# Ledger of designs, part 1: VH-VL binders against Uncharacterized protein YLR179C

Every score and structure here is a prediction.

Target 1, 201 residues: Uncharacterized protein YLR179C, of Saccharomyces cerevisiae (q06252)
Amino acid sequence: MSSAIVAKLNKEDIIKDTVKDLAFEILGELSVSYVDSDDIKLGNPMPMEATQAAPTIKFTPFDKSQLSAEDKLALLMTDPDAPSRTEHKWSEVCHYIITDIPVEYGPGGDIAISGKGVVRNNYIGPGPPKNSGYHRYVFFLCKQPKGADSSTFTKVENIISWGYGTPGAGAYDYIKENNLQLVGANYYMVENTTVDFNYDM
Positions, changes and structure headers below are counted from each chain's first letter, unless a header gives other numbers; antibody chains are not in Kabat numbers.
ipSAE, averaged over its two directions, is called F for ESMFold2-Fast, E for ESMFold2 and O for OpenDDE. V2 adds 0.75 times the mean of E and O to 0.25 times the DockQ between the complexes of E and O.
Where letters were taken out, [cut] stands.
The coordinates of atoms that the task and the answers printed are left out; those that the model quotes come from them. Centres of patches stay.

## First folded at step 1 (VH-VL)

Design t9
Fold by ESMFold2, look of step 2:
Structure t9 (fold): chain C 201 residues (1-201), chain A 120 residues (1-120), chain B 106 residues (1-106)
Amino acid sequence: as target 1 above (201 residues)
Amino acid sequence: QVQLVQSGAEVKKPGSSVKVSCKASGYTFTSYDMHWVRQAPGQGLEWIGAINPNSGNTAYNQKFKGRATITADKSTSTAYMELSSLRSEDTAVYYCAKDLWGYSYGFDYWGQGTLVTVSS
Amino acid sequence: QIQLTQSPSSLSASVGDRVTITCSASSSVSYMYWYQQKPGKAPKAWIYYTSNLASGVPSRFSGSGSGTDYTLTISSLQPEDFATYYCQQYHSYPLTFGGGTKVEIK
C-alpha cells in the first residue's frame, strides 16, 4: 500500500517537486472527500466547483503502533504549480494548515484530521488560473516533534511561496523548519479551462 | 511585474460613448478575468462587469446592462470597456482590475484609472 | 445581490490608536476582501480571504470574521495608514463593495 502511494507520487513528480530530499515513510492512508463526491483516489481530476468548501480528511494508519497517544499531527495543503505546471513564479501556494491534531481513533480505525487541532491557515479552495492546465493539489500529513510548542511553528502570512519570498518555497521548507515528519500524502488535480461565466443569460 | 496601463482621460458630451483601454503586461493575459470598476467623485467603488479574455464571455452588473460593452483583444493583451448613452452621473474614474487567481480570489492589480468627464 | 454595509463611514484617530472597521453582509459569504485607497490613487489589494495580508502590507493590519460580519483592524495606527478602506465580496455576482471607511488623522 505504501509502495503504491510512493510510486504514484513519483510518477507525477510530486516527490521531485514538493518532497525533494526529505526522508519519509508513508504510515497510512490519507482520505480526502468533498460533499456529494467520492473520496479522492490518488491523483484524480476534480471539478473546481466541487472543491470550494473544506473537505473531510481522515487518516487510517497501516499499523497503529507507529503513532502514540502523545503524538500530534499537522496537515498541509499546497499547490506547487503556480501559475502553471511550467511556470512557478508564485509557487507554492498554501491552501490549508492544521496543527496539533490529536491521535484519536474513530469507529473505522481512522483518525479525524479535519475538524480537529488548530487551524493555522484557513482552507482556500483550488482556484488555478484559467488556461494554466491542471494544478496538483497536494495534502501532506506530518507527525509533529514530541513536546513541540506549535506556537513557534512558522507563521504563513502570505499564501504565495508560503510567505518565504522565494519562488518555489512551500511545504518542504515548512516541514523542514518545523522538524515535521511526513507520514501521509494524497493529491488531486484541478484545472480552470472549462469553467466560464455568463451572467447575462 | 504585473502592470495594467489604461488610456488617458476623456471629456464627453451626454448621449455619446467612451471606450477605455487597459493594456496588460507581466502575466498570461488569457489566464485571468479582467474586471471594470468605477468611482464617481467622492463616492465608493462600483463593479461594472468582467470578461474572460480567453473565451470572450462577459458578465455585467445589471445597472450597466445594455450600456456597457466589455471586450478583449488577445493579440495585444488589451481589455476594453465601452459605455454608451453617457449621462452626467457617469462622470467617474474607471479602473480595470485583474483577478488574483480567477475563482473567488479578489483583485490583485489595478490600472491607474481613467477619468471620464461627461458634461455639456 | 449581496449588500455590504461598512461602518463607520469615516473616523478620526491618532497615531498609535487601535482602529477597527466593520463590514456586514446582507447574507453569508465565505470570505471578505479589503482594499486600501489613498486620494488620487488606485485601490490596492490589502487583505485576501478574510485574514491573509497582501504582499507588503504591514503586520499591524489584521482581518477576521465569518458569515455576515467581518473586521479590519489596525493595531497601532501609523501616518501612512490614513486612507479609505473598502470591503468587497466575491461570493456571488454581481460583485459588490462596501461604502468605504475613511480613516483620518485626529
Scores: ipSAE 0.094, ipTM 0.651, lowest interface PAE 6.1, mean pLDDT 87
Fold by OpenDDE, look of step 5:
Structure t9 (fold): chain C 201 residues (1-201), chain A 120 residues (1-120), chain B 106 residues (1-106)
Amino acid sequence: as target 1 above (201 residues)
Amino acid sequence: QVQLVQSGAEVKKPGSSVKVSCKASGYTFTSYDMHWVRQAPGQGLEWIGAINPNSGNTAYNQKFKGRATITADKSTSTAYMELSSLRSEDTAVYYCAKDLWGYSYGFDYWGQGTLVTVSS
Amino acid sequence: QIQLTQSPSSLSASVGDRVTITCSASSSVSYMYWYQQKPGKAPKAWIYYTSNLASGVPSRFSGSGSGTDYTLTISSLQPEDFATYYCQQYHSYPLTFGGGTKVEIK
């Protein structure tokens, strides 16, 4: 399952466009669901209007022994296709950051992600420019360093390039700077053919 | 309208290589992955691999153990599939197929197919 | 890899009949795709995303399913529907197809 997930991410250039050469190991399935919608399944298209409220997220490890009860998790959501797949002057756009998510298993055997931890960046629903094609909206689940103080993590005050000021910057830099370990991923795609957003960049 | 036009039939000896081309038109070539699928006579469909024409990124069915090489030329909107170390079992109709949604989905358009016959 | 088993491998039916083709996956998949192929021709996209009909596909066709079990149904078989149908998954690599179901005229 891990190899299949990585293979799909690679094929769709998500790794190339985001976390690049970072070493990581997928440790489970990151489930993402929106109200009145099916679960996200590694790249399925979603209506833009269905993704404007924060999703329900959970994580199911392949092997529970890979995570300790003392571990904390961080969730990242990013758009590498800003303003499009061919123009990345805004890439990456930060859409969601949650830290200090406890490793606690629910009755279903999964770890609740949404509703837990500390929201560092509020959820921003997809808003791709009109007729800019499909955008990949990528979720990364990371393991925080042992004993880390998340209050010292990089502050993302500008969602454009995650505040790094370089087109294409985002998840890679955030993960490296804060010594996070990527352990889960999911994504979906959205295009906008109807709403003309006015971006003041 | 979308069109995928493949190169003509090939007859090859065992141990040789074949390279099939697929010229795409009617859509943005770089916006959708191009897949290759083959079908042996009277048999089902088998996925060979795919390429993102924009990045050149590829995925392969490991069954071919590196014998398959998929490439794309953006300037001519043409995808290629090369299969080396040919054996009789490689005799099949080879299809190029456009990805439906762009990445890692099904196929919405197919080429007309290219028959590759491997015989001594 | 994920194996897809279609049932039946072939069937004989008459015009007007209700036809049901099943595709069983060795493990759970996200969605199922279906293709129609006629002799000497390339496959054609028929159903995508489990239940969405491709362009030009008649409404008598439908698709459903989840997890490991998916179905293609023809409510009333027409002469032009005699063909071989294939299911396909993209949940994991390698992409795989079912063995096909040949719908023949009785």
Scores: ipSAE 0.000, ipTM 0.522, lowest interface PAE 11.6, mean pLDDT 91

## First folded at step 4 (VH-VL; from t9 with light chain S30R T50A)

Design b29
Fold by ESMFold2, look of step 7:
Order: structure tokens, then sequence, then C-alpha cells
Structure b29 (fold): chain C 201 residues (1-201), chain A 120 residues (1-120), chain B 106 residues (1-106)
């Protein structure tokens, strides 16, 4: 199952465009679902209006022994395609950061990701520019370094280029800078097709 | 780099019209709404209206409906705001402002402002 | 339309003080935006999405809030922070701004 996830990410250039040469071990299935919509099926298109409220995010390890009760997880959400797939002047855009997620299994055997841990950056729903085509909205689940003080993690105070000031900077820099280990990924695509209207004010 | 450069200061008589320009550079002009905001001397900020430069659709503050006309020229990446039937209380600095991420996302860049003085 | 009420209208504080500015909306808004304006200058984007600092904004600034009540905080006031701060809603048309909070350094 891990090879299929990596193959899909490679086929869509997600690895090349985001995490590049960072090592990662996919340890499970990262599921993302929105209210009144079908679950994300690794790269499916989503209507922009369906992604505006924060999603439910869960992680199902392939093997529970690869995560210990002392591990902490971090969730990252990024758009590498700002303002478009072919222009990266404002890439990457930071859409969500949760840290210090405990490894705790719910009744269904999944680890709850959303609603746990510490929200460092509030969820910002996809808002790709009009006429910019599909943007990839990528979720990365990471394992935090054992014993690390998460209060020292990079503070992302500008969503454009994750505040690094360099076009294209984002998840790669955050993961590397904070010694995070990539263990799960998922993504979907959104384009902005919202019809404008003239307000009668 | 994103830049919004506005036309120069204007002095107008009551009853006349003024047209302020805002030339955009450093981004795809048609992908983001352009807004107009004014500020009377010593006062706060007041939204006039906006345009989607791709569609030409506009929205206006009711206070200015019928007097304000916002337009955009895609070929020159320039937005315009025209205010007619000028009164002394229209004396203000007029700003253009770029939408951050399309509709509902705030303003990330502002023009330098254009002072319009209405005096008789 | 959604009215935004800023408090206080003005304040005077010493370098190093913690300063808190509030913005109250007449109905719930999705997010609040903040702008800093110095005399004779255009406003600058300062905080967007209630809590995200714009590029170049010092970390002594923070934003918080949801629904109708929003706050801008300066943890340790500096001389360059004297300015007027405006909140803005982008929830519904017409877009509206708060009346401003003028911060003066003693």
Amino acid sequence: as target 1 above (201 residues)
Amino acid sequence: QVQLVQSGAEVKKPGSSVKVSCKASGYTFTSYDMHWVRQAPGQGLEWIGAINPNSGNTAYNQKFKGRATITADKSTSTAYMELSSLRSEDTAVYYCAKDLWGYSYGFDYWGQGTLVTVSS
Amino acid sequence: QIQLTQSPSSLSASVGDRVTITCSASSSVRYMYWYQQKPGKAPKAWIYYASNLASGVPSRFSGSGSGTDYTLTISSLQPEDFATYYCQQYHSYPLTFGGGTKVEIK
C-alpha cells in the first residue's frame, strides 16, 4: 500500500514540487473527509465550496508497532501551486498546521488527527485564484522528534511561502528545519470556478 | 513584486467628476478583485466598491451607487474609479487595494493614494 | 451591513507596555483583518485571517478572536508602533472598517 501512495505522489509531481529529497516512510493511510462529501481518494478533484470548513482527518497505521505511545504527530497542509501550477511566485501557501498530536486509538482503530494536538495555524480553506486551474492541496503527516520541545518549532506567521520569504519555500523547509519525519500523505485538487455577480447596493 | 501605482492629485469644482487610475504590476491582473477605499482628512477608511477585472462585474457601497463607476482595462492592467457630482465632503485620499486570494480574503497591497480636493 | 466597533478610539502607552485593541462586529464574521496606517501613508496589511501576520510584521504583534469579538495585541510596545490600527470585515458587502484605534507613545 505504501508503494502505491508513493507512486501516485510521484506521478503527479508532488514529491518533486514539495518534499523533494526528504526521506519519508509511509506508515499508514491518511484519510481526509469533508461534511456531506465523499472521502478524498488520493488526488481527486473537489468543489471549492465543499472544502471551506476544516476536514476530519484520521490516520490508520499499517502496523501499530511502528508508532509508540510517546510519539507525537504533526499535520501540515500546503498548496505548492500559488498562483498557479505554472507560476510559483506565492508558493507554497500554508493552509493548516497541527502539532503535538498524541498517538491514541479511537473506537474505530484510527488515530484522530483533527481535533487533537495544538493548532499552530488555523485551517484556511482552498481559495485558488480565479482562472488559475487546479491547485494541489497536499496533506503531510509527520512524526515529531522524540523528546523535542515543540514550542521551538518554526512559527509560520505569513502563509505566503510559509513566511520564509523565498518563492517555493514551504513544507520542505518546515519539515527539515524542525526535524520532522514524513509518515503519511494525501491530497486533492481544487479550482476556482465561482461565478461573480453584481451586487445591487 | 506587486505594485499599485495611482494617478496624481486632483483639484475639482463641486458638480464635476474625477477619474482616478490604478496601474497594477507584478501579478496576474485578471485573477484578483480590485477595491477602492477612501479616507477623508483625519478620518477613517470607507469602502467604495470593487471590480472583478476578468468579468467586469462590480459591487458598490450603497452610499456611492449612482455616483461611482469602477472599470478595468485588461490590456493595460489598470483599474479606474470615477466619482461624479462631486461635493466638498468627497475631499479625501482615494486608494486602490488588491484582493488577497479572490473574493472574501482581504487586501494585501494598497496603492499610494490619490488626493482629490473638491473646493469652490 | 456589519458594523465594526473598535475600542479604544485612542490610547497612550509607554514603550514596553502590552497594548490590546478590540474590534466587535454587530454580527458574526468568518474572519477579521487588520491594517496599520501611519500619518500621510497608505494603510498596510497587518493581520489577516484574524491571527496571521502579514509579511514583515514584528512578532510582538498578535491577533485572535472569532465570531464577533477580535483582538490585536502588541506584547511590548515600540516607538515605531505609533499608528492607527483599523479592523475590517470581508464577510459581506458592503465591506466595512472599524473606526480606528490611534496608538500614541508617551
Scores: ipSAE 0.128, ipTM 0.659, lowest interface PAE 5.7, mean pLDDT 87
Fold by OpenDDE, look of step 7:
Structure b29 (fold): chain C 201 residues (1-201), chain A 120 residues (1-120), chain B 106 residues (1-106)
Amino acid sequence: as target 1 above (201 residues)
Amino acid sequence: QVQLVQSGAEVKKPGSSVKVSCKASGYTFTSYDMHWVRQAPGQGLEWIGAINPNSGNTAYNQKFKGRATITADKSTSTAYMELSSLRSEDTAVYYCAKDLWGYSYGFDYWGQGTLVTVSS
Amino acid sequence: QIQLTQSPSSLSASVGDRVTITCSASSSVRYMYWYQQKPGKAPKAWIYYASNLASGVPSRFSGSGSGTDYTLTISSLQPEDFATYYCQQYHSYPLTFGGGTKVEIK
């Protein structure tokens, strides 16, 4: 399962466009679901209208022994395709950051992600430019360093390039700077062929 | 903590101009657009325009037809809204409002408001 | 411009009541925001992106909707909830607000 997830991410060029050469040990399945929609399945297309409210997210470890009750998790959501796959002047766009998610198992053996922890960056739904093609909206689940004070983590105040000022910058820098460990991922795709949104950046 | 502190109330004659200030603190001023919204007495909210304090780029409600000018001073973290050719209908409380995520994604903090009264 | 119509413009309710406010857009909008305003005070951010509560907003509040129709709901009205609520769209310039819904005590 771990290999399959990573293989899919590589096939879609997500690794090279986001987290690059960072260590990536998949420890479980990251489930993402929107209201009135089926669970996200590694790259399925979604209608833009269905993704504007924050999703329900949970994580199911393959082996519970790999996460302790003292561990904290962080969730990241990013768009590397801004404004498109061929023009990345806004890449990456930060869409969601939650830190200090406790490792608490539900009755089904999953860990609730949404509704837990501290929201550092509020959820922003997909809004790709009209006729800009499919955008990949990627979720990364990370393990925080033991004993880490998340208040010292990088502040992402500018969602464009996650505030780093360099096109293509984002999740890689955030993960590296804050010593996060990648343990889960999921993604879906959205295109906009009908709505001309206003962008003032 | 985020704070937006606006200048005091103004009384103006028709045809004159008014310039309202909004001093921001508690966040990186250049990372978020600053909006201006007004509210006539007993009425709803009306968006005037916005500025990116870093680039200086602005957007305006065309209803004002060039009467509104929004500026920002990065050195003092202060935004300004100037409205010219004032009319009685311009009587309102004027608010500055911080953009939620920097690029016109709604507002998370508001100034206390500045009453501008236009009367003969 | 995109026109937002709120319904009702005003309502009277009692403590404990379920209150529903609607915001209808003249065309489909990407994002809807809600604000609470009390007399003599500036508006306060209340709901982001249709369904996300702002910091400090009680859980009795909820938001939903998509396309042209959005709703703010108070499951059990409390004394501090009497105020005027505004919806606001970000889709295209100019940004626009609904006319407001005044929630008054019965």
Scores: ipSAE 0.011, ipTM 0.534, lowest interface PAE 9.6, mean pLDDT 90

## First folded at step 5 (VH-VL; from b11 with heavy chain D33Y, light chain S30R T50A)

Design d3
Fold by ESMFold2, look of step 7:
Structure d3 (fold): chain C 201 residues (1-201), chain A 120 residues (1-120), chain B 106 residues (1-106)
Amino acid sequence: as target 1 above (201 residues)
Amino acid sequence: QVQLVQSGAEVKKPGSSVKVSCKASGYTFTSYYMHWVRQAPGQGLEWIGAINPNSGNTAYNQKFKGRATITADKSTSTAYMELSSLRSEDTAVYYCAKDFYGYSYGFDYWGQGTLVTVSS
Amino acid sequence: QIQLTQSPSSLSASVGDRVTITCSASSSVRYMYWYQQKPGKAPKAWIYYASNLASGVPSRFSGSGSGTDYTLTISSLQPEDFATYYCQQYHSYPLTFGGGTKVEIK
């Protein structure tokens, strides 16, 4: 099922816009669920109000031999479309970072991602500017380098451009400089047609 | 680190004006809205308004529209709130507060407060 | 504008007690925030997006709720938790605060 996931990500420009030239291989299915909502299904629209509390996140490898008990995982969430798909002056916006997630299987043969590891950046729900169109909210699951000291991973102190100071910087730069290996992805879309947020537009 | 330093306490007569300053440091001033909130003695918090320091655009609580003027000086990273036609009920501590995370997600840092006393 | 009603306005409790503070909005809000304020001090960010603890906030604090009804809970009250707690909506302008809940330690 790796080929189907990669094909969908390509069709919706996730690869082009966020992963860019990183080599990667999808090793499983990243499941994201919100209270009172169905699971995220690669690119589905979601009501903004349903995504405001931190989701339940799980990972089901296609082949468990691809992950060892000594591996640690990292979860990243990013919005490449800030303030919109056509204007990227705030892109990417960092929405969630968890590191040091252990490879431990629970019911259903999946790895619990949410509620595990160390939260580096607290979850921030989607907040697209009013009438800016759909924003993609992208989750990446990564394998950390074996024996990595995660205390040395990049600190994201400003969510705008992940604090790199360059519009368009974000998950790609974080993955690359911390030697993370991208192994899972999912995303959904949110638009806001009702609430005027006080963003600089 | 992030710091908001406000001007000192003021004693004013009814009918006059006051201008409170808020000097920001430790972050990119133009990337976050600045808000003004007041608290009368023994009372709760009341939002006055906000400014986008990059564009100069403002929003005001209608209660204060016509009396409050919020401005920002990008070159000094300083926000200002001026309240005119002062009345005794305007006696309060006035706070500036920085937006959270650059998306207007709440206030993460507050100034120390400026006591404005209006007495006849 | 959206009115926020906090309850109770004041409470006294013993160290170790579970304390629950409520905040009810006059219409549905997307985000609810909580601030802690000690006497003579500026408010501090405490809980954002209804349930997320601000940096440095002890894990005995929690927040919950959605729509119009929100709560802040202290699972085991400590002496340093003496303060007034305010809820705030950032759903629409004008931004509004609840009237505050003063927590006193017996």
Scores: ipSAE 0.006, ipTM 0.524, lowest interface PAE 10.6, mean pLDDT 86
Fold by OpenDDE, look of step 5:
Structure d3 (fold): chain C 201 residues (1-201), chain A 120 residues (1-120), chain B 106 residues (1-106)
Amino acid sequence: as target 1 above (201 residues)
Amino acid sequence: QVQLVQSGAEVKKPGSSVKVSCKASGYTFTSYYMHWVRQAPGQGLEWIGAINPNSGNTAYNQKFKGRATITADKSTSTAYMELSSLRSEDTAVYYCAKDFYGYSYGFDYWGQGTLVTVSS
Amino acid sequence: QIQLTQSPSSLSASVGDRVTITCSASSSVRYMYWYQQKPGKAPKAWIYYASNLASGVPSRFSGSGSGTDYTLTISSLQPEDFATYYCQQYHSYPLTFGGGTKVEIK
């Protein structure tokens, strides 16, 4: 299961374009679902209109012993394809950050991610430029360092390159500098062929 | 915590100019657009313009036909809105408003407002 | 420019009532926001991206819509909800607001 997820991420160049050479181990399945839509399945296309409200997110560990009640989780959402797969002057764009998610198992054996923790960056739905091709919208679930004070975590105020000022910067730097441990991932794709909206002045 | 503190009320004659200030704190000033919105007494909201404090780039509502000038001082984290050739219909409460995410994502914090009264 | 038309311009309701406010755009927009304003106060961010509640907004509020038609709903009106609500588009310049909907106590 873990190897299958990693293989898919590699095949889509997500690892290369985001977390790069960071050491990580996938510990479970990260479920992402939008209202009136099927669950996200590692790269399926989604309508832009269906992804504008914050999704329901859950995590199901392969082995519950890998996460203790004392652990806290962080959820990241990023777009490495900004403004496109071939032009990354805005990459990565930060779309969502939640920290201090408690490890609380539901009756089904999953951990609720959405609706829990502290939202550091509000959800931003996909908004790729018109006719810019498919964008990958990637979710990363991470373990926070034990005893860490999340108030000291990097503040992402500029969603462009997560505020690091370097095209392509984002999840890698955030995960590394805050000592997060990547343990889950999922993604879907969106293209915009209908809406031409302003991004900057 | 984010705070936007605006300058005090102004009383102006027609034809004169007014310059309202908005001092920002509690966030990185250069990371977010700053907008100006006004509201005439008992009326709705009207967007005047915005500035990228980092680059100095601006956008304006063409309704003002160049009468509005928006500037920003990085060193003091202060945005300004100057409106010239004042008319009675310019009487309104003027607000500065911080952009949500820096790049066209709405307004999450507002100043307390500055009443500008234009009268003979 | 994109014109936003709110309906109704005003309404009277009682505590506990379900309240629905609509905002119609003259053309399709992606970015729709809602603000709450009390008399003598600055507007407050209320809903962003059509359906996301801003910080501190009670769960009895909800937003929906796409394209040209958007809605703000209060499932059960509370005393503190009596205010004027504005929709706003950030799709294109100039940014524009709806005319507002004043929610008054019956």
Scores: ipSAE 0.020, ipTM 0.609, lowest interface PAE 5.2, mean pLDDT 91

## First folded at step 7 (VH-VL; from e1 with heavy chain Y105H)

Design e6
Fold by OpenDDE, look of step 9:
Structure e6 (fold): chain C 201 residues (1-201), chain A 120 residues (1-120), chain B 106 residues (1-106)
Amino acid sequence: as target 1 above (201 residues)
Amino acid sequence: QVQLVQSGAEVKKPGSSVKVSCKASGYTFTSYYMHWVRQAPGQGLEWIGAINPNSGNTAYNQKFKGRATITADKSTSTAYMELSSLRSEDTAVYYCAKDLWGYSHGFDYWGQGTLVTVSS
Amino acid sequence: QIQLTQSPSSLSASVGDRVTITCSASSSVRYMYWYQQKPGKAPKAWIYYASNLASGVPSRFSGSGSGTDYTLTISSLQPEDFATYYCQQYHSYPLTFGGGTKVEIK
């Protein structure tokens, strides 16, 4: 399962365009679902209008022993395709950050992600430029360092390049700077053929 | 087909430097990490480091303590590994190896190897 | 760094024999790989992600394992299988290899 996830991420150039050379281990399945939609399945297309409300997210470890009750998790959502796959002057765009997610197992053996922790950056639904092609919207679940104070984590005040000022910057820098460990991932794709947002960034 | 062609054998004195090249073809050079691995005579494999040819980002085995420098030339699809302050223990066959999935997951193709002999 | 210990370091076997090579990691790892190397030649990709045979690898080969323990098995050794096999991990930097297992003809 984990190998399949990693293979897909690499094949779709998500690793290249986001977390790059960071070492990581996928520890489970990151489930993402929107209202009135099926669960996200590693790159399926979604209607833009269906993704504007924050999704329900949960994590199911392959082995529960790999996460302790003292562990905290962080969720990141990013768009590396801004304004398009071929033009990344806005990449990456930060769409969601949650930290201090407790490891609490539900009756089904999953950990609730959404609705937990501290929202550092509010959810922003996909809004790719009109006729810019498919954008990858990527979710990363990370394990926080033990004893870390998430209030000291990097503040993402500008969603463009996560505030780093360099096109292509985002998840890699955030994960590295805050010593996070990537343990889960998922993504879907959205294109916009109807709405002209008239971006001026 | 994927091909990794390395430069020829080198004979070096202790304290000198050597730079081995690896010319890649048959795939998009900038889409995959390039690794360097060496093998001393009769010994096992040792990872030296890797480069993202597109960004230029590198990772190194700290064992080499800054003696190893990995670079890439996108225009020629060629990766380089330079090892300085050579010592006899650096005598080995040096291999370049293409990353399997682009970034940091196994190697699917290897160069033919470059023998570097360090002797006084 | 993560140390990989292969066992045995060498073995002698006959054609038709079942051969099992083990790779033990000093800590739990994901994404174990295996390579085959013959004398005077570069290593060849053999098994990806612990259990997936590379292109051209005969079905008599198999890989398995998880956590700290991985194995490569040859169900019926053939003449062309005499070589040295290496395991390799990518869990954290630096990437590391096992010491190798030389499969020799008895």
Scores: ipSAE 0.000, ipTM 0.531, lowest interface PAE 11.0, mean pLDDT 92
Fold by ESMFold2, look of step 9:
Structure e6 (fold): chain C 201 residues (1-201), chain A 120 residues (1-120), chain B 106 residues (1-106)
Amino acid sequence: as target 1 above (201 residues)
Amino acid sequence: QVQLVQSGAEVKKPGSSVKVSCKASGYTFTSYYMHWVRQAPGQGLEWIGAINPNSGNTAYNQKFKGRATITADKSTSTAYMELSSLRSEDTAVYYCAKDLWGYSHGFDYWGQGTLVTVSS
Amino acid sequence: QIQLTQSPSSLSASVGDRVTITCSASSSVRYMYWYQQKPGKAPKAWIYYASNLASGVPSRFSGSGSGTDYTLTISSLQPEDFATYYCQQYHSYPLTFGGGTKVEIK
């Protein structure tokens, strides 16, 4: 379970490119689904138009004992491939931040992530530059430090490089700076061959 | 700090040309598109066109095609917009605006504007 | 070409009022931006991607909408908010702006 998710993330460079040297342990399955489209499955391609509204996000722990009812979770979404896989001058792009998500189980034993907590940065759907190839859109679920005052978490006021001002900065820096513990991940890929966002003339 | 500093106001006669400059600082000039937008007195905003300063490629609003020429000089981090065959209807404030990258397209920084008055 | 229609074109309101500005697109758009412009000044980025506030924008501002219909709301109007507000799409070429909504003192 945990080892299979980590192996997939590592094989597809998610760990190298976005997690880097953070210590982490995947504690469950992070499910991301969009209306009228297939659920994401660790790196599948998705049509850009299917990803524009905020997804339904749920987390199913492998072992409930590793999360307490007092824990709070944070969801992060990032694109490390801006403007492309081979050019990173705008990376990483911040697409979603939710904090203070309660550990509350639904009938299926999952925790509702979307629609809970405090939205710090509203969802921005994938919009890769036209003909820039596939971008990876990565979701991270983190456990917040016990008793943390989330009002002190870093404010992301520019989605480019998560506002850190350094190409390549993003989710890693946010997780490290705010003492978050990475516990879940998923991603999908989107390309854009139709809409000219950047006047790629 | 990102700054876009435009050239000064101009008074022109019908049939002449004007070339407005926009000097960028505080960011990597070639990494972001530069746009030109105008605003006639008491009117709304009208997009003229854009340039990719890295490639030199341009796009124009069809309304201005054939009269507007947008260029960029990488060595001085300066964009230019030239409008030819001026008419009184071209009296407006002309703005340059920096593209906001990617997933939140829009203009994050604007120049102070250049008033171009076309009158006889 | 995607046309943006703002409504109303002008409104008069008092300090403390809740105001709502609508932007309607002729076809579905994915990216909607809002700008504030004071008389004699350049526009300023205000709201990006329908609902995210630009840096320094007060929390009394909010944006919402999707598809063709977008809204900018000011929950409690302040003296510094009297301005013209423009929506803008960056969904497709050519880029277009709404006609503006002038918010005036009543």
Scores: ipSAE 0.032, ipTM 0.643, lowest interface PAE 7.0, mean pLDDT 87

